# Miniprotein binders against p81326, part 11

Target 1, 226 residues: p81326
Amino acid sequence: MLHFGGFIMEINHISKILEKEREEYIRNKVEEYLKQGFSKDDAVNKANQSWRTYIGHRIQDVIYNLLKKFLKDSGLKVTTDKALNNRNLPEELDKVKRLIAINYGEYLFLPDADVIVYKVENNDIKIIAIISVKNSFRERRFETTYWKLKLKESPVTSHIKVFLATPDKDNEISYKCPNGKPKKMRIILEYELDGIYFLKEDFEETEKAKHFGKIVEDIIEISKKL

## First folded at step 8 (miniprotein)

Design ne2
Fold by OpenDDE base, fold request of step 9:
Structure ne2 (fold): chain B 226 residues (1-226), chain A 81 residues (1-81)
Amino acid sequence: as target 1 above (226 residues)
Amino acid sequence: SKLEVEIEVRGNRIEIRIEDGKIRITIEVPDEEEAKFIAKIIKELAEELGLSDEEKLRELVKLIEWLAIMYGAEVEVEIEE
C-alpha cells in the first residue's frame, strides 16, 4: 500500500513548482513580446493572458503524469482524449475510444475526457474512470455533469466513474455553504459526479469531495470491483 | 559554504552535480525544450532553498523528483559514498 500519507506535502511541492514555472514562463513571454516591439505593460498583460491558457493545459498534463506514475504498479493504464483523436489508433486505444462513446442515434460522440483510466484483462478492456480537469469554472460549469448523465444512460457506459479534479484557486466550489450561502455549483457537481478531487488543502471535505491524493486509492478500489 | 549546484543540459538529458559530483542527478525528459525550461526551474529552486545543510539538500532532491514526475520524466539519483 503506497501510504500516500505524505501526499499533503506532495501537493505543496507541486504548488511550489507550478509557481516557479509561472515565474519562468512569464519572464520568457515578456522577453518575447518586448522583442516583438510591444511596450513593457503590454508585454506583461499579454504574458499573463498567455499563462491563463497555458496553465489549463499544464495542470491536465500534470494530473495525467501523476496518475500514470501512481497507477502503473496496479496494472492500470491511462490515456487522454488527445491520444484518441487519431485516425490510426492501435487496437487497444480504438477499443477504449469505442467504449466511452455516447450514442446519439445516427452518430457516436465522445465525452470530454481529459484523462481515461482503464484495465486490460484477457484482451478485454474495461473503462474504470474518466477524469475531467478544470482550472477555473468561468466557462462550461456543468459540462462534466452533462457527460456523466449521458454516460449513465447506457448499460455500456453506466459503470464508468466520472471525477472532477481541480485546484479551485478562486474557491468557486471549495465550500458548500460559505457564510451561510449555498454554492449551487459545488452542490450540483458533488451530487451528480462520482467524486471531486482538490489539488489544495483549504476545502470542505465530504464523502465525494476529497483531496487529490485519494484519487489513486479510489480508482484502484473501483478497478477491483469491475 | 553553500553547496554548489552545477546543471548541464545535453539534448533531453539534464545532469545535476552537487558537492563536486558526490551527488549526481540525471533527468531524461521527453522534450528538449522542456529540458532547458526544467533546468532553469531547478536552478531557481536551488537558489531559493539555499543549500546550507543536508536537510535542504534532501528537500531539493524531493522537489526534483516531483518535478520529474510532473513532466513525465525519468530521474536517477547517484550518491557517492
Scores: ipSAE 0.760, ipTM 0.904, lowest interface PAE 0.5, mean pLDDT 90
Fold by ESMFold2, fold request of step 9:
Structure ne2 (fold): chain B 226 residues (1-226), chain A 81 residues (1-81)
Amino acid sequence: as target 1 above (226 residues)
Amino acid sequence: SKLEVEIEVRGNRIEIRIEDGKIRITIEVPDEEEAKFIAKIIKELAEELGLSDEEKLRELVKLIEWLAIMYGAEVEVEIEE
């Protein structure tokens, strides 16, 4: 059963669509800013800046939609940290929230878990994996690693796989030794996390660092072991 | 010959008709503004491909299906023989 290759081959389609989305988004924003009285140069600069903040949210949505679509037939469910932070949670999602929360004495906090994959068996919920989506590593370089280490501290959460998904456009973690020197971020992230999934072609592939198209197959295989 | 693509937005629905309606694709999204945005993306993809033969058509349909998945949208493809 290795017929998930079609998903891996489709990363170019996702990238082509995202580029057309960028072009239309920027065109619309430039028109909007020009109507507000900005110069052409300022409108373009503002539009590009707007896209940079928007694309991070867009990538999270794409990943959520892809996983929800392709994991459904395997009996796996997908939710987001955004959904878990809503005031009026359904009982199922409230259980998911409690199962990933980390205890800090009198306080409970959710890990950085943009997307959560779980399954339901006889109203019992098993958390399979959490995926952290990072567009850039400038501010919170090792936050995902911190959350993996915290989840490992308890036997009730130690089974949860922690994945990182990233386009890594600036090549901050794409290669282990890009100039003959170890890249600390890549080495530590790969060592501590259960997997890194790249939304691009140009990176050093390893047993843990893979094309994003492999994530569905990997999650399904893991779920069979739980 | 070059195939023509007709794209209509009706509220939150996008209807794409190819080969005089032989191929019909319907996408339903949350609201009209998103439908208009997606319709423009589909139009640009179709123009870039050029739709000169069946292989280009097959590629466009595949792109539209991926686009729908990326938006979590309902998509129906109807092909008349």
Scores: ipSAE 0.730, ipTM 0.900, lowest interface PAE 0.8, mean pLDDT 86
Fold by OpenDDE base, fold request of step 9:
Structure ne2 (fold): chain B 226 residues (1-226), chain A 81 residues (1-81)
Amino acid sequence: as target 1 above (226 residues)
Amino acid sequence: SKLEVEIEVRGNRIEIRIEDGKIRITIEVPDEEEAKFIAKIIKELAEELGLSDEEKLRELVKLIEWLAIMYGAEVEVEIEE
């Protein structure tokens, strides 16, 4: 059990590592673009643009790997939407896929589910939580909320917790009322979702808005009640 | 004296030796290119820390462990007494 003090150290370490990854990634991309005949300024700009795309996927992978590691001893399993998009799914993952599907009458669609946490007990699969990972809130701001509401509409999926995990580097949802002005997106996301977990220290903590370090404990606790 | 860190990449395996092998860390990743990338990160982390004392060494080891977790890699740490 990584004690409370251990996790604060964990985010700092993660942030430090990601910064070094950025530096190395940018260096490599700049070199690549220079070799392609771009100017230094163009190479830097292109590298930064490439990084913005890369880091979104990277953070998702990091969160997946963290959850996979820290939930393993609890017997909980973790998968991704990408894994579920395979044509040839193992039986277990096929069941997981079906258990998160949303009914639209003639059609079944999957919610956006970057990370899915589930348990297997007596050959029965129980979906515990879906974690949406967002690096930026510029686009599709309430998509996760939409999926949460849709999941609540069915007794099959109503128990599934929906969490948002974000570094929120631009402080888009870190505070509810910065300078006395309500941040609609933070307020709505916090209200509709089961929790928001920040991969940062500088945010307004509430009952539902927590440091990412608490997500493992929260998931384990939820899993015991199912 | 700066603790010397030796980093070797062999295929998809990263081998880190600290203090003439007193500490050995092995990381296995799925991709060789990823291994090279991670090795560079570790090198930069080690250089930044300066490894001037045992505390810095412990910090580096922790960073390497976290790095391995972040990449979904297995890490083995061997410390010779």
Scores: ipSAE 0.763, ipTM 0.907, lowest interface PAE 0.5, mean pLDDT 90
Fold by ESMFold2, fold request of step 9:
Structure ne2 (fold): chain B 226 residues (1-226), chain A 81 residues (1-81)
Amino acid sequence: as target 1 above (226 residues)
Amino acid sequence: SKLEVEIEVRGNRIEIRIEDGKIRITIEVPDEEEAKFIAKIIKELAEELGLSDEEKLRELVKLIEWLAIMYGAEVEVEIEE
């Protein structure tokens, strides 16, 4: 009955595990760089840069594995942008790719779609949601909102929910008005996207800004309306 | 820790034994290097918790189960009582 409630209660476990993974990863990388002859300061800086790249892929994998596990019994399927860029696509995934591609005249591009949730009914594919995973907002701050707006332009893609998932450890979008001043990134992201899901406890919760543990329940409810 | 945790990695398989094998947890992952990394994470989680009572032991088991889900791995938990 309450299998989604377990998802909500476990967000602290996911965050604790990721922090331990970070600590071990950094220790291993510093050791590797020191053996390569880098100074201690350079080794630490390089290890932190390596982690920033690694954590992006890691969080995407975590989200994929969780959604695949918890959406399976609801008849929903999950894939990734990595899988869609494979040279030899199965017919089902080729259809998924075509259903989210954006036409720019003679060119087709995929939106920022790290994880894609879809369903198959009578050999028809319906895209339910796209989840963009971001660890930092220093570069390409509003790329996800651009892709939401492009998907909204066509009646065949306008139903697709576009979510942002983030740990936001530097509090770049965690609050609307920190220090009494509006935070442009948080306000625009929340306005334009269908939801923001935080992989941490300390953020301003709203109708669209939620704990990551709510994402499974939200996706299932959306799929029932389609 | 006050309660001993034995962790053994054999190829792609991780076996965790707690309370002299009364609790046995098995995780199988596709990559031996990943298994070694996961085993270190479990050891550090156990050390930070300080397995002094049953409440902390239950927390460790939950952490291990979530860790397996996060890697897309199957986990088997056997408890002898």
Scores: ipSAE 0.704, ipTM 0.890, lowest interface PAE 0.9, mean pLDDT 86
Fold by OpenDDE base, fold request of step 9:
Structure ne2 (fold): chain B 226 residues (1-226), chain A 81 residues (1-81)
Amino acid sequence: as target 1 above (226 residues)
Amino acid sequence: SKLEVEIEVRGNRIEIRIEDGKIRITIEVPDEEEAKFIAKIIKELAEELGLSDEEKLRELVKLIEWLAIMYGAEVEVEIEE
């Protein structure tokens, strides 16, 4: 249990809340679809499908809010790629955007960066970490790894830590060699990324694979070295 | 006696009163629709816990605080001695 700002990050409470949120969300959506004239079975199916989409974004928001809360006292700032997707950015965010950009010759592109942690010192911005949030590994399994490797290629971005945060509900990357069989995704992600943080208790812990509660401490430690 | 939980939503502000106001929790959320949703979750949590003792009350308060954090909301807890 990590104490940050007087709070112990308890994944159990978060999970319980998300479960209640699911129940309420499903209830509301079922009611909505029934009002639209769908059958009960169709309404339930549609609600569940809607939830699958919603929960992906919700987890990103939760992680953002957690990091924002627990990093605030350290003087670290948090933003998102979504916030950077604006033509008219405040100067600070415009600088952040430029400092995470990847060079493709004539073009600059941003990595997938669900959460960006940075500090401002003496009007200079230093990017500390990018956190990719994945609810499922069904699609784009190594996209985060790609971005890490691309960031590593430039002296401007090579220092940026890239973390993956996931609940890994389907146990796709929770264990390296379950039943003696290597999990390719877990092994590669752990090798290439700076860390994997699990929003769950049941996983194989390693130096790089940790409970999500440790991410704040790790980020703060990294920030002190920059 | 089950501790009575009163929940009031006013715009983007949720006010929770427990034990005739001995415990007052205020949550300010960014969005009004979100406030209504959160209030329902709190109600369901309170009902599930069955506020029969102080331990359960503390658990509820903790859950509410986490809920607020998860939504990026500000939370204030006032306990009358």
Scores: ipSAE 0.762, ipTM 0.904, lowest interface PAE 0.5, mean pLDDT 90
Fold by ESMFold2, look of step 8:
Structure ne2 (fold): chain B 226 residues (1-226), chain A 81 residues (1-81)
Amino acid sequence: as target 1 above (226 residues)
Amino acid sequence: SKLEVEIEVRGNRIEIRIEDGKIRITIEVPDEEEAKFIAKIIKELAEELGLSDEEKLRELVKLIEWLAIMYGAEVEVEIEE
């Protein structure tokens, strides 16, 4: 049997495919809205709005599929926030849900963790990392840092790595000091989170801000320390 | 001198044939609408890339394999000698 742990992912291939998906998605949506009786201008506007909602879910699915594929041989398992919100959970996923839930008095909530990586050893579940997918930073700019801070409040969850994955097409956090002035959002996110992974080429790379293609290797290395 | 790519959708299956069928790629997805969407993406990638030589062909195959992974789809690549 021949297999390798830790795969190097080519971000250029993923980015190129996503751009083609965007083009075809928008074309299909425009045709759909025109069929519904909207004007050309309205159809284009509605298609672009629809894409902004869709791309967030699409990137989550991509990350899930990639991690599931490339982490399998390392004994690491992957699930999603969506899967954990089902009311009839398998025992394993119910344990995962309980291990990441945050207590707010009489209420218990999951963090906004789009993708969760965990391992199972001798019927013990260890949460390795959560990956939050953010398409835009226009609202709730520091949501992911809030969840990191909440997870740090308990010794049961303080080890969990919190990553942000983003295309950042509008360059809201791509650079630390654009135009010579520090970008507060980028600086705080990079400081507080365990990593930021960009689904594009044009960004300022640092020890914590990396191409998305590095995420598999990073997760595998973290899992070896736990 | 340009390599030809044939793409056929049969239900939930996408079949890509290159070099008169010497290279065959099969992708299976959950439903027909997804298969049609993915087939259009592959066609556009092939057209943009331009299949003028074996290096470009190899790049297309890599793109198709990544596309399948991104959809959580099974892909089979068969190369005839």
Scores: ipSAE 0.700, ipTM 0.892, lowest interface PAE 0.9, mean pLDDT 85

Design ne5
Fold by OpenDDE base, fold request of step 9:
Structure ne5 (fold): chain B 226 residues (1-226), chain A 81 residues (1-81)
Amino acid sequence: as target 1 above (226 residues)
Amino acid sequence: SKLEVEIEVRGNRIEIRIEDGKIRITIEVPDEKKAKFIAKIIKDLAEELGLSDEEKLRELVKLIEWLALMYGAKVEVEIEE
């Protein structure tokens, strides 16, 4: 059991590593852009822009890898929406894909599901949770909420927990009422989602807003009830 | 004496030797293309920590383990007594 204390230390290590990754990534990109004939200032700016895109995917990958490892011993499996975006899926993943699909009449569409946690019992697949990973809330602020609501509309998917994981670097949703002013986005996300998990220490903790370290335990607990 | 860290990359495998091989860390990276990048991060971490004592060495090992985990890599640590 990743004890809470162990996880906090883990986040610090993760943050340190990501900082070093940034430094190295920027260095490499600057060098690349300089070789392409850009000025130093332009190269730095482009590298920083590239990093913003990269880090979003990187955090998603990190969360995937962490969940995959920490849930393995519990017999839980982890996949991604990207892995499901294939015409030729293994039978197991094809079933997973079908079990998270949302009905729009003539069409089935998948929710945004950066990470999907499921279990296999007696050849039956049960979807446990979908984790949306967001690095920033500048765009598509309530998209995860939309998918949660859509999943609730079907008895096939209504049991699926939807979690948001974020570093929330800009403190967009870290607090409900900073300076006495309600943060609409935090309030709505917390209300509609099954949980928000922060990859940081400085946030307002609630029953639904937790440190990312608790996500493994929460998922395991949910899995036992399904 | 600064603990010397030797890092070798062979395909998707990173081998790290510390203190003339007293500590050997092997990382198997799923994506070979990332191996060199990871190795460089490890080098940078080692340089920043300034491996002067056992505590810093332990910290480096932990960081390497986390780094490997973050990349979905397998890591093996061998310590010669």
Scores: ipSAE 0.795, ipTM 0.922, lowest interface PAE 0.5, mean pLDDT 91
Fold by OpenDDE base, fold request of step 9:
Formats: structure tokens, sequence, C-alpha cells
Structure ne5 (fold): chain B 226 residues (1-226), chain A 81 residues (1-81)
């Protein structure tokens, strides 16, 4: 059981590692672009742009790997939307895919589901939670909320918890009312979603806005009620 | 004395030796293409920490374990008494 004190240490370690990853990634990309004939300034700018794209996927992968590891002993399974996009799915994943599908009359579509947590009991699959991973809130700000609302509309999917996980490096949703001004995005996301989990320490904690370290415990607890 | 860290990459396997092999860490990376990158990060972490004492060594080991975890890699730590 990663005690509360252990997780704070964990985020610090993760942050330190990601910082070193950034440094090494940027160095490598700058070198690559210099070899392509770009100026030093252009190479640095291009490397930074590349990093912004890279880190988004990287954080998703990190969260996936963490959840996969920490939920394993509880018998819970983890998959990703990417895994579900394959043409030839194992039976288990095909069932998972179908159990998260949203009905639009003539069409079924999948919600944006970066990470999916499920359990298998007596050959039945139960979807426990979908975790959306967001590094930036500049685009598609309420997309996760949309999917949560859509999932609630069906008795097949209404039980599925939808969580947002974010480092929120730019403090876009870390506080509800910084300087007395309401942050619309934080308020709406917290209201509509089942939880927001921060991969940082400097945020306004509430019943639904928690440190990422609590996500494992929360998922396990939810899984016991299903 | 700066604790020397030796890092070797063989395919998807990273081998780390600290203090002439007193501590051996083996990492198996799922994506072989990332192994060299991970190894470089470990080197950079070790250099930054400046392995001057046992506490720093323990910190490095923990960072390596977390790094492995973050990549979905298997990690084995062997400490010789």
Amino acid sequence: as target 1 above (226 residues)
Amino acid sequence: SKLEVEIEVRGNRIEIRIEDGKIRITIEVPDEKKAKFIAKIIKDLAEELGLSDEEKLRELVKLIEWLALMYGAKVEVEIEE
C-alpha cells in the first residue's frame, strides 16, 4: 500500500524524471534539426514544438503504466483506446470496446478513452472507469464532459466512472477561483466528471479534485461496488 | 569518492552497476528503441545527484525503479551484502 507519504515522493520522482526526459529529448531533437540544416534558433523552436506533442502522449503512457502496475494485484485490468482501435481484437478487448460504445441511433461511437479500467468476473466484463488524460486545456475543453454525459444516458454505460488526469502545468484548472475569479473550466469539469486527478501538488483539493495518488484507491473502491 | 555508475545497453536490456557491482540493476524495456534513451536518462540522473553517499545512492535506485515503472519496464535490483 503506497502510503500517502509515499505518493508525494512518487510525484516528485515522476516530475524529476520527466524533466530529465525533456532535457534529453530536446538535446536530441536540436541535434537532429541542426543536421537537417536549420539554424540553432529554429532547431530549438522546432524541438520545443516537438516536445509539446511528445509529452502529451508520454503522460498518457505513464498513467497507463502506473495504473496497470498498481491495479494488477487487485485483479483489475487496464487497456487503452489505441489497443481497441485494432482490426483484430482478442475477445476480451472486443467486449470491452462494445461495453463503452455510445449509441447515436444508426451509429455506435467510442468515447475518448485514453485509459480504460475493467474487471473480469465469471467471464463477464465490467467497465469500471475511463480516464481521460489531458496535458493542455486549450483545445476541446469540455470533450471529456461530453463523453461523461453521453455515457450517463445509457443504462449500459451509466455506471462507468469518468476521470480526468492532468499535470495542469499551466494552472488552467488547478484552482476554482484564483484571485476571486471563477475558473469556468475547473468548475464545470469538477461538477460533471466523477473526479479530477492532478499529477502535481499545487492545486485546490476538493472531494472530487484529488492528487493522482488517490486514483488507485478510488478505482479499487469503485470496483468493489460493481 | 564519486560512486561510479556503469551502464550497458544490450538490445532492450539495460544493466546498471554501481560500486563495482555491489548494486546491480537490470531493466528490461518493452520497446527496444527506448532503451538507449532510458539509459541516457539514468546517466544524467546519476550525474546530477552526485553519488556521494548512501542516501543519494538509495535515491538513485528509487528514481531508476520509477523510471522503469513509467516505461512499463521490468526492473530487478540486486544488492550484494
Scores: ipSAE 0.797, ipTM 0.923, lowest interface PAE 0.5, mean pLDDT 91
Fold by ESMFold2, fold request of step 9:
Structure ne5 (fold): chain B 226 residues (1-226), chain A 81 residues (1-81)
Amino acid sequence: as target 1 above (226 residues)
Amino acid sequence: SKLEVEIEVRGNRIEIRIEDGKIRITIEVPDEKKAKFIAKIIKDLAEELGLSDEEKLRELVKLIEWLALMYGAKVEVEIEE
């Protein structure tokens, strides 16, 4: 019995479930590594490293499934950059791929987009938004802003909204001026991107920085303008 | 008292029975390899909640529906009167 209002109100349930998944994942991996002959300390360290890789892809999958479900009735479709990199693409996805490609002279490259929202009208495809999913900001902090700036350089892609979705568990971008000092990463990300959507409750909300549950309404409103 | 939760996994299908079958939840998981993991998460959630009243049971059902959605799974909830 999930609906738009429920999506906005249920964000904490997602976080609770992911924490339980982490606990079970770690336990299973430790058992696996112990069976392989690793010491307890090594097994725990390896399990935690495995989780850090897994959670990044897991959050991306969660966002994909949620958006696919809640945008369907509004005539909006969702795909991923992983799906677009498959060897044999359906015609529709091949068009999506071509509509987000960035020209570098003799070369065409796809931006590092995690989730892509688009619509199909009379067999024509319009790209609405790209959502970059980041679990942490210790590495590749501004990659998303680079792709937004590149998309803005062409009139054929400049309409595409670029959003960042993150749990930001370590509070790396949750506040603009923690302890009175501006957080460079948060300030630049918010300035350059079209929106930042937090998969948690504890952050500084602004016009561009919002609870993830609001992303569905925002995407639908944007799609009406195209 | 605490309600008993019975969880059964058959291939890609997870069946949860509560209150001697009065509440039946069926989950069809796209990736069969994840069915046992998902069932374990449901068991852990139920144990943490301690199903002592209707409010906690309702919360468990909501968590199960969110969990299924997060895996792109189909969920059916049947409640007998």
Scores: ipSAE 0.770, ipTM 0.914, lowest interface PAE 0.7, mean pLDDT 87
Fold by OpenDDE base, fold request of step 9:
Structure ne5 (fold): chain B 226 residues (1-226), chain A 81 residues (1-81)
Amino acid sequence: as target 1 above (226 residues)
Amino acid sequence: SKLEVEIEVRGNRIEIRIEDGKIRITIEVPDEKKAKFIAKIIKDLAEELGLSDEEKLRELVKLIEWLALMYGAKVEVEIEE
């Protein structure tokens, strides 16, 4: 266990690194758009728009890499929905794909699953958790909740934990009742999901709403009960 | 004297030398296309911290380790005694 210092320090380092990454990314994109003949103002605007798309995928990759590293010693495996979108899958991943599929009568569809945690025991695969990663809640606010409810309907998938991981930079779901006003999205997400994990320090902690550093421990504990 | 940081990129490998090679850090990046980008981030982090003392050096090493982890890269640190 690389005891990287206290988890608080870890999030600060990640945030600092992502800020430097942003600065470098924007610089490179601005230069690219200037070379294409755009004005400085247009280049900056386009770069910022590009960053919004990029950072969403980047956070998913970061979380994947962190979970893959921190769960390795426990014998747990990690994959992504992207890895499952292949025509020719290894047997193990083909089984994973089938075990998260949702029945719609004539069709099977996969839930949105940015990160999938599973274990292999005696050649049998057990799905432990699906982690949805959201950088912002501007669009598709309850999509993760829909998939959780659908997974719960089948005895094949009902045991699968569904977690949300987010930096929540705009404080959209960080607090339940800021200034005495209920935040509908926070309340519903916390109620329907198995956990919300924040990549930040400033949030209202509850039994289900935790710091991202707790996700590894929680997943390991769940894995022991399956 | 500000500790000089030298960074070299060869394919998917980043080599960092600090204090004339007393500290050598090697990063192996899974995606070669990201190696130059990562190297630039390390340079910017080093410049911001200002390597004036051992504590700042340790902080930089930690940041590099986290950066590598975030990219799924392997890191090796060698310190000459």
Scores: ipSAE 0.795, ipTM 0.922, lowest interface PAE 0.5, mean pLDDT 91
Fold by ESMFold2, look of step 8:
Parts: C-alpha cells; structure tokens; sequence
Structure ne5 (fold): chain B 226 residues (1-226), chain A 81 residues (1-81)
C-alpha cells in the first residue's frame, strides 16, 4: 500500500504524472480543434486555453482523492463544493453545507471551499478545514483571503482552517521578496490564511508555506485539538 | 532484455502485467470513460522510463499506484517471487 510520507518524492510523482496527462490532453485537443477546421496555431492556442481550465479542475480532483484516502484512517471525512451543490443532499452533507455557509442577508453562499475536511462525532459535525485550489492568480487573487475573513466573523465558523493549495508554476506567490521587493500577494496570503501548500518543489518554505505533502499530518494534528 | 508491459482495458478495469505476469496490477476506475486515457498514461510512463532493470520497474509500479490514487481508483498489486 501507498504511504503518505516523504513529501518531496510524492510531489515529484504527482507532477510527473500531471505532465504526461498534459501532453496527452494537449495532443487530443489539438486533433479535435484541427478536425473542427481551426489552423494549427489557433488549435494550439485553444488547446492551451482548454488545458488551463482542465488542470484547475484536475488538481482539485487529485487533492480530493488524496485527502479522502489518507485521512480516512484518522476518522476524517472529505467532501467538495460540487457535492454540496447537489439538490438531493444526504443529511450529513446538508449539515456540512449549513456549517460553512455565509449569510448575506437574503442570500446564502458557500465560501471558496473546493475541498472540505470534517469529522462526525456522535452525529455532531465539526468542520476542520477548507482547501481552496488555485492554478493561477491572474483571477481571484485574494478570493481565498476574503473567505477566511468572512469565516472569522462568526464564532460558529471562526475555528475553520482555510488553506490554499497551488502548483504556482508561474511563481506568482512562491517567494516573499523576489528581487528584493516584497510580493504583496504572497505576503497577504501567508498572513491571512492558515496555510499555503505548494504542489512543487521550488518555493520559499515558512511555517505557513509548506510542501503539499505536509497537509495530511497538519490536518490530522488540527483535528486532535478540536 | 526487453521488459514488456501488457495493458488491457475491460470496462472500468485496467489490467497491467509486467515481467510475463510476475507483477500484476488491477485498477478499478470510478469513471469508465477515463479508463483508456489512464491506460495511455501508463503506457507513456513505461516508455519514458525504459524498463531495463528492477529499479525502473519499482518506479513504474509506484507511478501506477499514484496515478490510480489520483483518480480515486482502487488498485491491487500482486508480486510473485
């Protein structure tokens, strides 16, 4: 069986697999667009655009599957925004949805909570953490920070840990002071969030900015305090 | 010597046989539509590694286990001595 340890090696395996998925995905998409009559240059551009959307959803799925697998033996359960938006919710998931929802007067919205970790004790549900997955920061730069601040406004949700998980391939938040200049996005995200977990090897590691392989033990440790 | 990787897709199941059946890996994929794509990724990983020795075999098996996990698939690895 797989053991969740040696976080550097685990990231290497994941990144190697995702690169092969990218190659096959792009190849298949270029073929599809060429059959639709696009030029080679247009097909490649459209395939790359399609990949940027796909990889965001793919990373969310990967994180969900990894956490579900490695948190199960610790009595922790995992769900997603997609599952919570289903109108036919089981009672347990309906409770999870209610416990993370934010009230905006007549409207009720879920935070940016791509993956939610919770536990069930004596039919009582305790939300442990939400993980926001971002592939890039060109859009939704501080959306995760906004949701953390909103969750902190209520004593019912203020205990919920808010994590960001990202490959950050373009190094938008990988370093605090690149070229000697403070990087506002990295500094604010690290200050406001409970943790940033990088799906890559090369970044500035701190108490809150860690290799993704650390997320499982961090979540387990948090759950023991609650 | 050449190490062959045999990959068969049957519905939502992927069967991988390495070293003439000495290593057998069975993957049950939740989404049947992904089974052929996953099998292609496994073939590409095996080709890139160039299965020339036992170390590369172990690396391939580990990559297959991670790939299956990344899809939420059930995986069973059987190794015969």
Amino acid sequence: as target 1 above (226 residues)
Amino acid sequence: SKLEVEIEVRGNRIEIRIEDGKIRITIEVPDEKKAKFIAKIIKDLAEELGLSDEEKLRELVKLIEWLALMYGAKVEVEIEE
Scores: ipSAE 0.759, ipTM 0.907, lowest interface PAE 0.7, mean pLDDT 87
Fold by ESMFold2, fold request of step 9:
Structure ne5 (fold): chain B 226 residues (1-226), chain A 81 residues (1-81)
Amino acid sequence: as target 1 above (226 residues)
Amino acid sequence: SKLEVEIEVRGNRIEIRIEDGKIRITIEVPDEKKAKFIAKIIKDLAEELGLSDEEKLRELVKLIEWLALMYGAKVEVEIEE
């Protein structure tokens, strides 16, 4: 009980901080656009559009930093798709990249793997889990399930757990049967993925749909089996 | 009475002083370009809380620790007795 109380407060802290970041970000962007000669109305609209793009990347960074901190003492390492797309890639990360890549004939693509958890044992790398971070589900709603299915197709990647992490501020997948009707997106995502982790307090908890704070324990337990 | 929060930015380092320096919080931000932005967020959080009692002070410190973690920053809290 004490641990759950702490995680609930932690989610509220994150949300409060992100709202302050939004306010300051938008203020700074409006000033920038006004100096570029845009009208007041256009500057505000462009600032809001800029924030929508920025917040998606920002939440990914937050989740990366949280997982890196909380998994460190368990000998688990964390990286990102952004780090893996760097031109000057250290050997360790180059191997991580190769271990999650999907072959499409003459093309090689990384799955939607915003955050990757792996371990290193005697110079061998084992991918534990990938986490797809989504702020909104209005577009490209089932991309994460596609990548889970592709990873299952190869014996090299079939063990990789695929998680979805989301604040889901608009309650797009927070409940299985809102207003008494099954929510197709929530049902399919929960069925196909290995877990959904909510960065908020208000959602329908199930065996696979949990508070984000539980993800650390789940990843550690999975790593013990590999 | 309301406690005043003093915030100073030097490069990638943010120093927060409360109660005439009795409480000092130091944040080392990996990306120096974000230090002033982070400092502004801390100022806004402190103003919204209105540091009128010890419970609100503890809440501010916790928010600062979370903010630092969210940026991958190092934080040190020093309390003088």
Scores: ipSAE 0.762, ipTM 0.913, lowest interface PAE 0.7, mean pLDDT 87

